# VHH binders against Uncharacterized protein YDL144C: the designs that were tried, part 3

Target 1, 356 residues: Uncharacterized protein YDL144C, of Saccharomyces cerevisiae (q07589)
Amino acid sequence: MSRILVIGAGGVGVITALSLWLKKESDVSLVVRSDYDRVLKHGYTIESCDYGRLEGWRPHHIYSSVEDAASAADNQGYNYIVVTTKNIIDGPVNSRVSNIIRPVLEKNKELHGPQLTTHILLVQNGIDIEKEIWAEFPREQYRYTVLSGIQLIGSTKIGSGHISQVGQDHLSCGAFDPQDAAAIQAANDFVRMYSNEGQNFVEFDPRVRYSRWKKLLYNAAINTSTALVGLDVPRCLEFGVNKKSTEIEVFHPAMREIIAIAASEGIIIEEEFITMFTEITRKKVFKPSMCVDCEKGQLMELEVILGNPIRIAKRNGVATPTLSILYNLLVLVQAKLKERKGLLKFDEKTATLVDE
Short names: E, the ipSAE of ESMFold2; O, the ipSAE of OpenDDE; V2, 0.75 times the mean of E and O plus 0.25 times the DockQ between their complexes.

## First folded at step 1 (VHH)

Design b07 (framework vhh_7b18_3)
Fold by ESMFold2-Fast, scan of step 1:
Structure b07 (fold): chain B 356 residues (1-356), chain A 118 residues (1-118)
Amino acid sequence: as target 1 above (356 residues)
Amino acid sequence: QVQLVETGGGLVQPGGSLRLSCAASGFTFSSYYMGWARQVPGKGLEWVSYISTGGSTEYQDSVKGRFTISRDNAKSTVYLQMNSLKPEDTAVYYCATEDWYTGLYDYWGQGTQVTVSS
């Protein structure tokens, strides 16, 4: 049986653990941080459009930290590490994905050496999210693969130990390196273990980088704009000048810039997606995740959604006037959030940022 | 209100052909990408093919040259023509929209069984 560690106990992570648990083909461990005491005593309350209502649910194992999960006496290492946390590159150094998974990779190396290959599945938004893993863990020292999980699920934590899922569980899983046979096999194996016939939709993704650029048409144009103004998608569209300026002057130009950046890497995204994605969101009254994060005072996934695309554009000579304005304004919003959290300090007497 | 209804599955011998149909209702069909995925016994779900609003198509490597996806916007129907069927094509075939790439909802059908056996 595969041993799987799910890191992140938000809406996505808990439903991920539930789906794996329901399939009964893996031993599921979940890292639960803020809700640990409640879940340890009472389990999870889950209201799922796919999986029904559950009370007192728990995976096979729960841990309060990644370090505890890595050090468990009865654990023989993890075959999969599923990371569902927000990917905030510009946040605290201890929240970086490479630092989050490091205890597991170090313990697996010490205990099992070359006998165990660890499959790291990043169920996170953005582009180039796998690169820090490859940079921080030299392949000659660590046995692992990196897998992409693209999930467009509507699942939120609405209270301590309480998850509400109102959007279908759809997961696309593939290999970041399309030439890595071990990663391809691991992705196919994960799809099999995650799949629950008639309840979810799970597929192998043969074109990970294509799929991630495609999703960025929505994330880099719509999540970003809504986060900046604090409005849901229909309000952004209706409040525009003549009910047209938002889509014509903001959403569509941002999406076209993403298409141009993908094309500079040899990846063609069909122009029809611009209209499709705009129309799909036109009548759905909801705030995308980045908007919700900002309103809750939580740092945004700014660098993986806008920063990395813009850096690729600059390297490849692609102009990004719309994405760059959105990015630079959201950098200021992110700084405001960091200041509120004590991560940035401003000296009002000298009118300068306090640097170290 | 959104509904996808797959038909056309059945039992067929190796080398045979089947045409799957998916009738859509409750949304503006012409504005959506349409696709087919399949659940193979003993394996997970795998994407088979998609067709864009403009008629551009993509196929999984294992079905290229054998399967053809098409759409009829006037009838709100997407088709999958399956030729030169192999035992490994045995699966439940699902009709889907690509709403899941951007929204919270994925409009997909209940599936139709295709069995390739002598």
Scores: ipSAE 0.000, ipTM 0.166, lowest interface PAE 16.7, mean pLDDT 87

Design b08 (framework vhh_7b18_3)
Fold by ESMFold2-Fast, scan of step 1:
Parts: C-alpha cells; structure tokens; sequence
Structure b08 (fold): chain B 356 residues (1-356), chain A 121 residues (1-121)
C-alpha cells in the first residue's frame, strides 16, 4: 500500500487527501497547520460537488508539521509527498519547497534495509519549479523522482475545518523528466490511486513542460494583470479602451511572448490558445488566484509565473517587453506585501531599504 | 478520462442547415459550460457559441440569429443547430468543455477531435 503525505490543508490539499482516501489504495497523511486542533477533535466538514457531504472526515493520519509526519512514519517512510502549498521562492527561506520536504527526504535517507524512492508531486503553478529540488538533493544521497500536478478545481476553505468544492476535481499528473522511467511509472500509479470513476477526472500527462508553458499563457498574462489592478477578468476586458485595449495590448502580447520563450527551447504552443484563453474568461466574473492573494495580503507566486520565464527568455535571446513591465510592477506589489508582513524594512530617515 | 465526440458535420449547399452534436463523458456534464469553436481554413480558431451550466447562451456576432446552441444534461450532449449556412462557415467545428468558476485560474479546455462542415455548391 503506498504511503502518501499531503502537505497543504487548503481547499486543494484537503480534497486531494479525500480523493486518495476514498479510493482505498493508499495510506493518507495530511499536514494541517492553523486548523490542527479543530480537525483533530472534530474532523473536516466537506461539501463537495464530486464527493458529496461528509461530516467529521479525516484521512488515516493528521500531523501538525512535516517534521512530525516524517518522525511518525516509523522505518517505512513515504512513497509520495504531494505538495499543494503556494510556491513563493522569493518568500521566507523556511517556506521554500526544498526546505518543506527536507525532513521526509532526510528520514528516508536514514532508513536501513530496502531503499525507498520518494515521489515528490508538485501541485503548484509555474515553470522550472522542479529545478530547486534537483539542485538541493543530490541523487547520490537521495532516492526520489519529481512529478508535476496540474489541478483544476473549485475548492476553498470557508471556515476552520470546513471545505466547499463547487468545481469538479481535475488533475493532470506527469514526470518533469520525460526520460525518467521511474517517474513515469510513479505518475501512472498516482493517477490510478487518485482516480474515482464518475466523480473526478485524472489523467497522465506525457508532455509536462508543454502543459506548463501552455498554462502560463493564462497565468503570465491574466493572473498577473488582474493582480496589478485588483479587478476580475471581465472587468479588465470591459474597462479597457474601446473594450479592446486590455486583450490587444496586454493579454495577447504577454501570451505571444510566452509562446516565443517556449519555442526558444523547442516547445511549440498552438497560436489558437491565445484566442481560446481570452474568450473562455470573457463572461466569467472571478478573480484569478494571484489577484485574490494580493487582496488578502498574501505573497504572490511571482517568480515561478513571471521571474523564471523572463530569465529563460534572457538566456535564449527572446524579447519580453510586456512580461518585463508586468513583472517589475508586480515586484513592487510583492515588496509592499512583504513590508506589511514585516518581512521587509524601509528606513524613512535615510530613504533606504534595510538589508535583512 | 474526459472525452468529447463531435458528429453531424458534412457537405451542405449555401442556405442549408446542419445540426452538430457533442457527446461528453468523464465529468459531471451539468456543472460545466460548454462551447463550440471553429477552425476556418487560413484564418485560425474562433469561438462560435457558449452555453452555461444554467442555460444562458452567448453567440459570436457573425453567427447570431443563424446558429442556436442547446444542451441535454440527461444525455450529456451539447448541440449546435446551424441554419442559413454561408460558404464562410466552412470549418472544422470543435466541441469544448469550459472550466467551472472557482478560486483557481482558468487553465485550459478539453477539445474533441472536430467535425468538418463544408458549405459549397
């Protein structure tokens, strides 16, 4: 039976744990932080469009930290680590994905007997998110693979221990390294363990980097723009000059720049997706996740959505005028959020940033 | 596995009619907006029509008054009734599953294989 640790107890993480638990093919552990005491005593209340209403639900195991989960795994360890937290690489060092998963990888390395291969599934936005893990954990010391999870789901935590899912659970899972046979096998195994026929949709992704660049057509153009202005997508489109400037001068140029960057590394994204992504959002009144993060005063996934694409563009000689303006303005928004949280200090007497 | 299977295309004379069908499986059909898009030779992809989960509809100006989108939730099928067809309606027509509104961003759609509509004398 596969032992699976889900890190992140927001709407996505809790439904992920529920789907695995319902399939009954894995031993599911969930790391719950702010809601730990409530969930330990009363479980989760879940109202799901896919899975129905559950009261007092909990997975097989609940831990208050990754360190506690790693220690409680006895000598067996975890076969999968599913990371559903936001990837904020310019945030606090302790929140970086490599530091979050380190206790589990260290514990597995210390185990005697048959070596465990730990499959790290990143259910997170962005490009090059796997590279930090490869850099921090040398393969001669650690046995692991890195998997990509792209999840479309309308699931939110509406209260302590209370999850509401109104959009169907849809997961695409594949290997970041398409030549890694073990990662491909692990992704296919995860798809089987996650699948609940008639309730969710889950598929193996044979083209992870293509899928991630394609998703960035939306994330790098629309999440970013809406976060800057604090407006939902239809308002951005309707409020533009002649109801056209936003799509013509902002969204489409940003999307075309992403296509050019992907092409610079040999990945062709069909031009039709520019029209499709713009039209699909035209009549749906909602704020993308980056916009919501900004409004709640939470740090944005800025580096993995804009920073990394722009760095790839610079290395490959691709011009990014639109993405670069969006990025540099959002760097200021991110700094404002960091200052409000006490993560950044400015000395008004000297008019200088305090280095900390 | 999400599957969208389009049928009903064919050759028709200008002024004629066709009804396209899209049989959907692998998701809770009634909760999703569905749409039709077409790939016009030499022009690229363009959206034709949407039907939302609640039944409201939207049409591209070029087809408004000529095309009607509808759905049958019991059969998990979306339809496009095309009347007064013109040569410029010649295209491969694709059925698309649109993402449901949620706290996450709209990522991508699922598309069927398409069905060819040719309007010529």
Amino acid sequence: as target 1 above (356 residues)
Amino acid sequence: QVQLVETGGGLVQPGGSLRLSCAASGFTFSEYAMGWARQVPGKGLEWVSYIYSGGDTEYQDSVKGRFTISRDNAKSTVYLQMNSLKPEDTAVYYCAKLPYYDESTYEFDYWGQGTQVTVSS
Scores: ipSAE 0.000, ipTM 0.195, lowest interface PAE 11.2, mean pLDDT 85

Design b09 (framework vhh_7b18_3)
Fold by ESMFold2-Fast, scan of step 1:
Structure b09 (fold): chain B 356 residues (1-356), chain A 121 residues (1-121)
Amino acid sequence: as target 1 above (356 residues)
Amino acid sequence: QVQLVETGGGLVQPGGSLRLSCAASGFTFSSYGMGWARQVPGKGLEWVSYISYGGSTEYQDSVKGRFTISRDNAKSTVYLQMNSLKPEDTAVYYCARTEVYWETSTGFDYWGQGTQVTVSS
């Protein structure tokens, strides 16, 4: 049986573990941090539109940390590491994806060397999220592949050990390196193990970078704008000047800049997706994840959604006036959140940032 | 090759009904969600309805109670039953296969060529 470690016990991670567990083709381990004691004693209460109501549910194994999961692998290691945590590059060093997975990769290298290939599935937003892993773990020294997971799901932790899923579980899984035959095979294998016919939607993604750039039309224009102003999508559209300024002067320009950046890499995104993504939530009272994060005082996935696209644009000579204004204003919002959490210090006597 | 072919459009009077069909080919239909969106004259593409491969449905507020989405996996076909049609329902209707999105919004990766629905006296 494939041994799968799911890291992140939020709404997405718990449902991911549940789907794998229900299929009965995997040995599923879940890293549960803040809810560990409750889940160890009572399991999860799950209210799912796809999987029904479950009480006292738990995967095959539960660990309080990635380090404990790595140590408890009984010399067998993990075939898959599924990372469902937020990717906050500018956050605390311990929250970086490479540092989160490091205990598992080091343990697998120590115990199995080249005999075990670990497939790292990043179920996270953004572009270039795989590059940190390739940079930190030279592929000559570590045996692994990196897979992309793009998931549509409305799943929220509404209490300790309590998950509510309203939006259907949709997952597309593919290889970040389209030339890596092992990664392609691993992605197809994951799709098979995740699929529960009649309950979820899962497919192999043959065009990972295209899919991620296409998603950024929504994420870089709408998640960002809503997070900045703290409004749902319909309010952003209706409250604009003459009920048009938001889409014409903010959303559409930001989306066109993303299309231009993708084109600079040889990836063509059809202009009609600008209309599609603007209209698709126009009449649905919906706050994207970045807006919700900001409202809860949590750091935003700013760098993977705006920072990395803008850096690519700069390297390729693509102008990004709209994305750059959104990015620089959200950098200030992110700094405000960091200051409130004690991650950033300001000296009011000198009126200067305390540099470390 | 993924193909989606819509049929069933036409001219209908306000208060009338139409049933749209979308025949799918080139993929395992039973494993994918399907949806309908419409291109309203003078406006952009507007999402109408969604059905998961498990049969769970969602509707835009303006069509709730009037439209019903359904699927027949044996025929690789998705349907949109439209009742109590209004002039504002006049549009080109497209069926689409769902694309995975991180958010709760509906998204589609392959589209048909569309079928015209005109609601007029």
Scores: ipSAE 0.006, ipTM 0.238, lowest interface PAE 9.9, mean pLDDT 86

Design b10 (framework vhh_7b18_3)
Fold by ESMFold2-Fast, scan of step 1:
Structure b10 (fold): chain B 356 residues (1-356), chain A 120 residues (1-120)
Amino acid sequence: as target 1 above (356 residues)
Amino acid sequence: QVQLVETGGGLVQPGGSLRLSCAASGFTFSHYAMGWARQVPGKGLEWVSYITSGGSTEYQDSVKGRFTISRDNAKSTVYLQMNSLKPEDTAVYYCAKTSRFLYHQGMDVWGQGTQVTVSS
């Protein structure tokens, strides 16, 4: 049986662990931080549109930290590390994905050297999220692959040990390096282990970078704009000048800039997606994840959704006037959130940022 | 590969009816929410309706009460029954995979669509 470690016990991570556990083809470990004591004593209460109602549920193993999970792996190690945490590149160093997974990769290397291949599945938003892992873990020293997971799930932690899933579980899983045969095989194996016929849908993604750029049409234009103004999508559309300025002068230009950046890499995204993504939530009172994060006082996935696309645009000579304004204003929103959390300090007497 | 083939469009008088069909292949149809979107001349693509894998339905306000979406999982087909058609309903209609609650990827339009023209 494959040994799978799920890191992140939010709505996505818990449902991911549940789906793998229900299939009975893997040994499932979950890293639970703030809810550890409650879940250890009482398990999870889950209300799922796909999997039904469960009380007292827990996966095969629960750990309070990645380090504890790595230490408990003994000589078996982990075949898959599924990362469902938010990817906040500009956050605390210890929250970076490479630092989160490091204990597992070091332990697997120690136990098996090149004999054990670890498959790292990033169920996270954004572009270029795999590059940090390749940079931090030289492949001469670590045996691993990096896989992409794109979720269309609506799952939220509504209380300690309590998950509500109201959006269907749909996962696309593929290899970040389309030439890596081991990664392709690992992605197909994960699809098989995750699939629960009649309850969820999971498919192999043969075009990871295309899929990620396509999702950025929504995330870079709409998640960002709603987070900046604190409004749901229908309000953003209706409150625009003549009920048109938001889509014509903000959403559509931002989406076209994403299409141009993708095209600069040889990836063509159909123009029809601009209108489709604008319309899909027009009549649904829905706040995208970045807007919700900002309202909860949590740091946003700013760099992987806007920062990295803009850096690619600059390298390739693509103009990004709309994305750059959204990015630079959200950098200020992010700084406000950091200041409120004590991660950033401003000296009002000198009117200057305290430079660490 | 995902393949969606839309049929059933045509020319009708205002107040008339049409039934659109979408034959799906290349994925496990019963596991996906399915929908219809339309491209109106002079305006972009707009969503019309969707139906979840469990059969729950949602409609754009302008078509509510006039259009009915349904699915046949055994035939991997989704339908759109359009009644009391108006000139404003004139568009190319596309079948799409979609999600009811999480719209990060939106509607995936794969087919060529089917033309609906409502005029006298």
Scores: ipSAE 0.000, ipTM 0.187, lowest interface PAE 18.5, mean pLDDT 86

Design f01 (framework vhh_8fcz_2)
Fold by ESMFold2-Fast, scan of step 1:
Structure f01 (fold): chain B 356 residues (1-356), chain A 120 residues (1-120)
Amino acid sequence: as target 1 above (356 residues)
Amino acid sequence: QVQLVESGGGLVQPGGSLRLSCAASGFTFSSYAMNWVRQPPGKGLEWVSGISGSGGSTTYADSVEGRFTIIRDNDKKMVYLQMTSLKTEDTAVYYCAKDLWYGEDYFDYEGQGTQVTVSS
């Protein structure tokens, strides 16, 4: 039976754990931080469009921290680590994905050494998110694979221990390294264990980098613009000059720049998606996740959505006028959020950023 | 193996009616919102209508509201677009699209399309 650790008890993480638990092909552990005491005593209340209504639900194991999950007395190691937390690489060092998963990788290595391969599934937005893991964990010292999860789901934590899922559970799982046979096998195995016939849609993703660039058409153009102005998508479209400037001069140019960057790597994304992604949300009054994060005073997934694409563009000689303006203005918004949280310090006497 | 097959297009006079059909396979149909999008000649894609997985909620673009009705039959795995009072500007290739972009959710589009021409 595969042992799976889900890190992140937001809407996505809890539904991920529930789907795995319902399939009964894995032993599921969930890291629950702020809601730990409530969930330990009363379980989760879940209202799911795919899985129905559940009261008092719990996975097989619940831990208050990744460290506790890694050091559990009944722990035989984890075959999969599923990371559903936001990826904020410019945030605190201890919140980086590599630091979050480190206790599990070290314990798995200690318990089993070369006999256990740990499959790290990143259910997170962005491009180049796997590269930090490869850099921080030398493959000669650690046995692992890195898998991509693109989760297409509308699931929100609406109260302590209370999850509401109103958007369908659609997961695409594949290998970041398309030549890694072990990663491909692990992705296919995860799809099998996650799949619940008649309730969700889960597929193996043979083209991870294509899928991630494609999703960035929306995230890099629309999540970013809405976060900058604090408006939902229909308002951004309707409030533009002649009700056209937002889509024509902001969204579409940003999307075309993403297409050009992907093309510089040999990945072709069909131009029809520019119009399709813009139109789909034209009449849906909602704020994308980056906009919500900014409004709640939480750091944005800025670097993996804009920073990394722009760095790739610079290396490959691709011009990014629209993405660069969005990025540099959002860097200031991110800095404002960091200052408010005490993560950034400014000396008003010298009018300079305090380094360190 | 997700597959969407559109049908029901054709030539119709202004003021006429057509019903488009979309046959879905390869996924749990009732769990996904379904949409109709269209592409007029020489223009980009335009979202037309959406229906929730249960069929309990429907939405329409302003240009078609009151004239078009989206319906689904989960037992038959079918989505329909009932079009009435058709106008020349409704001329387009119509596509069936799986799912709705909602929050962190994502839109899947795999239909081959069906041509609707409104002309006298």
Scores: ipSAE 0.000, ipTM 0.221, lowest interface PAE 12.8, mean pLDDT 86

Design f02 (framework vhh_8fcz_2; at its last look DockQ between E and O 0.01; V2 from the best seeds 0.00; counts 0 for: pae E 22.7 > 2, grease 25.5 > 24.2, placed apart)
Fold by ESMFold2-Fast, scan of step 1:
Structure f02 (fold): chain B 356 residues (1-356), chain A 120 residues (1-120)
Amino acid sequence: as target 1 above (356 residues)
Amino acid sequence: QVQLVESGGGLVQPGGSLRLSCAASGFTFSDYAMNWVRQPPGKGLEWVSGISWSGGSTTYADSVEGRFTIIRDNDKKMVYLQMTSLKTEDTAVYYCAKEYDYLTGEFDYEGQGTQVTVSS
């Protein structure tokens, strides 16, 4: 039986743990931070369009920290580490993915040495998110693979220990390194363990980088714009000049810049997706995740959605006028959020940023 | 295994036209974007054009837009580059390439290439 540690107890993480638990092919551990006491005493209340209504649900194991999960008396290592937390590169050092997973990788190495390969599944937005893991954990010292999880799901935490899922659970799982046979096998195994017939849609992803660039057409154009202005997608479209300026001058140019960056890597994304992603949300009153994060005063996934694409564009000679304006304005929004949280300090007497 | 065989290069005068062909085998051709890249004498590789898996979308480097057309035939597993209004700066070895390998900074496979020389 595979031992799986899910890190992140938001809407995505809890439903991920539930799907694995329902399949009964893995031993599921979940790291629960802010809701730990509630969940320990009462379990989760889940209202899912795919999995039904559950009360008092908990996975096989719950821990208040990754360190506790790694140190548990019954812990013989983990076959999979599933990371569903927001990836905020410019946030606190302790929130970086490599630092989050480090206790588990070190414990697995201590317990099993070269006998256990740990499969790290990143269910997170963005491009180049795997590169930090390869840089921080040399393969001669650690036995692991890195897997991509692209999850389209409308799942939110609506209260302490309360999850609501209204969009079908769709997961694409593949290997970041398409030449890594062990990673390919691990991805296929995860798809099997996650799949619940008739309840979700799960597939192996043979083209991880293509899929991530394609999703960025939406995330880099629409999540970003809505976060900047604090409006849902239909309002952004309707409030534009002549009900056209948002899609013509903001969304579509940003999407075309993403296509151009992907093309600089030889990855060609169909122009039809520009229309598809704009239209799919035109009549659905909802705020994308980055907009919701900003409204809750939480840091945005700015670097993995805009920063990394723009850095790739600069290296490959691709112009990004629209993405760069969105990025630089959102950098200011991010700084405002950091200042409110005490992560950034401004000296009003000198009118300068306090640099450490 | 993956094999890409380019053909159709040659000597052509400025303002002329040439059609390059690429025969693909060893992978599911219709699942991948295909590209043309070139290497001018004494310079690095530069991306020229790309076409999506379905053929529904094409994109071009600014230097060739309006002059070159990329097409594919999924039944024949072929990619073509129709070149018109050729300039001396288009002189290069042209390579057919499957989707870029970002880990190495190189295309998954670029064959022996086909030489295009634009000169009077």
Scores: ipSAE 0.090, ipTM 0.632, lowest interface PAE 7.2, mean pLDDT 89
Fold by OpenDDE, look of step 2:
Structure f02 (fold): chain B 356 residues (1-356), chain A 120 residues (1-120)
Amino acid sequence: as target 1 above (356 residues)
Amino acid sequence: QVQLVESGGGLVQPGGSLRLSCAASGFTFSDYAMNWVRQPPGKGLEWVSGISWSGGSTTYADSVEGRFTIIRDNDKKMVYLQMTSLKTEDTAVYYCAKEYDYLTGEFDYEGQGTQVTVSS
């Protein structure tokens, strides 16, 4: 039986753990940071469109930190590490995926050496988020694969130990390296272990990078712009000049730039998705995740969603006038959030950042 | 093992035409977008054109837009690049490329390429 550690106990992470648990093919551990005491005592209350209402639910194991999960007396090595935390490169150092997984990966190595291949599944937004793992963990020293998870789900933590899922879980899982046979197999195995027929949707994705770029059309254009202005998508559209300017001057150009960047990386995203993403969101009165994060005073996944693509664009000589403006304005918004959190210090006497 | 074999290159005068071919094997061809990339003399690799897995969408670098046409045949596992109105600037080794090679950070091409020389 596979031992799976889920890191991140938000709406996505808890449902991820629940799905694995319900399938009964995995030993499921969940890292719960902020709500650990409550969850330990009372379990989760989960209102799920996929699984109904659950009271007092717990996975097989709960840990207050990744370090605790790694150092647990009964830890026999984790086959899978599933990361569901938000990827905030410019945030606290402990939010970086390499640092998140390090304790467990090190322990796995200690316990089993080359006999255990750790499969790292990143259920996170953005592009090229996987490369950090390769950079930090030499593959000649560590035995692991990197998997990409693309998840569409409506799930939110609405209170301590309380999860509301109002949108069905759709997960696509694939190998970051499409030629890595072990990763491919691991992804397929995960799909099997995750699938609850009739409740969630999960599939193996042989073009996971394609899927990431495709999703980035929405995230880089709609999620970012809504975050900047603090509006839901319908208001963004209706409040535009002649009810057209947001779509024509912001969303579509941004999406086209993503398509161009993807193309420069050898991935072709169909133009039809521009229309698709616009239309499916036109009448949905909701604020996208980055917008919600911003409003809640939480850091956004800005670098992995917008920064990385722009860097790729620059490298490959792709013009990104729309994305660049969005990015540079949101960098300021992000900085504002950082300042509030004490991650940036500004000296008003000198009107300069305080050097750390 | 991924194999990409390019052919069809040659010497042509400015304004001329060439048709490149790429034979692919060793992977599920229909699952991947395919691309043409080229390496001009003394320059780095640059993207030229791409085609979606189904062939339903094509895209081109600005430098070749309107002059080049990419086509694929999933049954034959072939990708083609029809080049017209060739310019001296189009001189390069042309490679057929799969989607991004995550290991190297480059296009995933395994072939030897085909030389295209445009000269008066």
Scores: ipSAE 0.000, ipTM 0.209, lowest interface PAE 15.2, mean pLDDT 92
Fold by ESMFold2, look of step 2:
Formats: sequence, C-alpha cells, structure tokens
Structure f02 (fold): chain B 356 residues (1-356), chain A 120 residues (1-120)
Amino acid sequence: as target 1 above (356 residues)
Amino acid sequence: QVQLVESGGGLVQPGGSLRLSCAASGFTFSDYAMNWVRQPPGKGLEWVSGISWSGGSTTYADSVEGRFTIIRDNDKKMVYLQMTSLKTEDTAVYYCAKEYDYLTGEFDYEGQGTQVTVSS
C-alpha cells in the first residue's frame, strides 16, 4: 500500500487527502498547521459537491509539521509527497518547495538509500516549477521523480477544520520529464489511487509542458489582471472602455504573448484558447486565486506565473510589452505585501530601501 | 441548552483597544474549539479568530493577525478577544461560536453579539 504525504491543508489539500482516503488503496497522511488540535479532537467537517457531507473526518494520519511527519514514517518512508502549497520563489527561503520537502527526502534516503523512489507531485501553478527540485536534489544523491498536477477544483477552507467544496474536482497528472518511465508509471498509479468512480474526474496528462503553457494563458493574463485591480472577471469585462477594452487591449494581447513564448520553446498552443478562457470566465462572478491572495495580504505566485515566462521570452528574443507592464506593476504590489509582512523595509527619512 | 453570551463592545477611536468576553454554558466547554466571527454593517459573517480546545493553537484571519489575540480560560468557561490597533473596518457585531459551522446553523448557537464601533 502506497504511503502518501499531503502537504498543505487548505481546501485543495484536504479534498486531495479525502479522495485518496476514500479509494482505500493508500495510507494517507496530511500536514495540518494551525487547525491541528481541532482536527485531532473533532476531525474535519466537509461539505463537498463530490462526496457529500462528512463530519469528524480524518485521514489515516495527521501531523503539525513536515518534520514530524518525516520522523514518524515508521521506517518505511513515503512513496508520494503531494505539495498543494503556493509556490513563492521570491518569498522566505523556508517557504520554498525544496525546503518544505527536504525532511522527507532526507528521511527516505536515510532509511532506504537508492531502493525507494520518492514521487513528488507538485499541485501548484506556473511553469518551470520543477527546476528548483532538480537543482536542489542531485539525482546521484536522491531517488525521486517530479510529477505535475493540474487541478481544477472549487474548494475553500471556510473555518477551522471546515472545508466547502462547490466545484467538482478535476485533476490532470503527468510527468515533468516525458523520458522518465518511472515518473510516467507513478503518474498513472496516482491517477488510479485518486480516482473515485462517478465522483471526480482524474486523467493522465501525457503532455505536461503543453498543459502548463496552456493554463498560463489564463493565469498570466486574467489571474494577474484581476489581482492588480481587485475585480472578478465579469466586472473586468463590463467596466472596460465600451465593455471591450479589457478583453481586446489586455487579455488577448497578453495571451498572444504567452502563445509566442511557448512557440519559441517548441510548444504550439491553439489560438482558439484565447477566446475559450475569456468565455468560460465571462459569467463566473468570483475572484481568481491571485486576486484572492492579494486581498488576504498573502504573497502571490508572481515569479512562476509571469517572471519565468518573461525570462524565457528575453532569452529567446520574444517581445512581451503587455506581460512586462503587468509584471512590473505586480512587482510593486508584491513589494507592498512583503513590506506589510516585514520581509522588506523602506526608510521614509532617506526614501530608500533598507538592506538587512 | 447551549448559551454563549458576548460582552465588552463599545465605541472607540481608530488605534484604540477593546477586550471582548464570551461566557459559555450548557456544554462541555473544554471539549470544543472556540471562534470569534463578526458581521460588518450590511455584510455577511466573517471569521476572525479561532482557538483550540486546549488553547495550544490559535488562528487568525489575515485582516486581524498581529492586532487581535484570542484567549480562553477553561476553568471559567470564557473566551476573550483582545483587540488593539483598531481600524474603522473592524466595526461589526462580534459573535462567539462553539465551532465555526456556517452551513449547518451556527447562527442558532451565537448569542446576541456585542457591537464594536470604530469611529473618529
């Protein structure tokens, strides 16, 4: 039976743990931070469009930290690490994915050496998110694969130990390295372990790079724009000049730039997706995730959504006038958020940034 | 019969402080996490803070973190919310909740609440 550690107990992470638990093919552990005592005593309350109401639910194991989960591996370690946290590469170093997963990778290495392959599933937005893992954990010293999870789900923590899922879970899982047969097999195995017939939708993703670049049309153009202005998509569209300028002068140009960058990397994204992402969100009165993060005073996934594609564009000679404006304005918003969190200090007497 | 009685609200200036109290009865208080929720004028309920049954873990909404402190006293069956650096957007009726369950009738377990008004 596979031992699976889910890291991140927000709406996504809890439903991920629940789906795996319901299938009864895995031993499911969840890292629960501030809700640990509540969940230990009372379990989760879950209202799910997929699974109905559950009261007092727990996965097989809960831990208050990744370090505790790693220590408690019962000398067997974990087969899968599922990361559902935000990827903030310009944030605190202890919040970086490589540092979050390190205790488990070190424990698995200590227990099994090369005999246990750890499958790291990144359920996070953006492109090039796997490259930090490859750089930080040399393959000569660690046995692991890196898998991509693209999840479309409407699930939110609405209180201590209380999850509301109003959007059906749709997961696409694949290997970041298409030449890694072990990763391909692990992704297919995860699809099987996650699938609950008639309740969720789970598929293998044979083209992870294509899928992530395609989703970036939405994330780099729409998610970012809503975060900048604090509006849902329908309002962004209706408030535009002649009810058209947002779509024509912001969303579409940004998406065309992403398509051009992807093409410079050998990935062809169909032009029809520009219209598709606009139309599927036109009537959805809700704020996208980056907009919500900004409103909550939380750091945004800015670098993996805008920074990384712009760096690729510069390297490949692709012009990005629209994306560059969005990025540079959002860098200022991110700096404001960092200042509020004490990660950045501005000396008002000198009008300069203070070096720590 | 479960009873939660809130008190300690009032009118304060921005930057001021208040301490809210919640007296609990009719259930085994030390078995439950406790929460503060608030309802700003003309808006729905907003979760503010939670504290584990033992008091060993506390959580806060981003809008109040660093300014509010939740405390419990299991011997007295009391929950407190120490509020400092109050802002006009903190104006609301504040309720104590045994467990935050917005979907299943949390309103039935809330007392009358206590009004906090932050105004110059």
Scores: ipSAE 0.000, ipTM 0.100, lowest interface PAE 22.7, mean pLDDT 86
ESMFold2 (binder alone), look of step 2: mean pLDDT 82; pTM 0.827

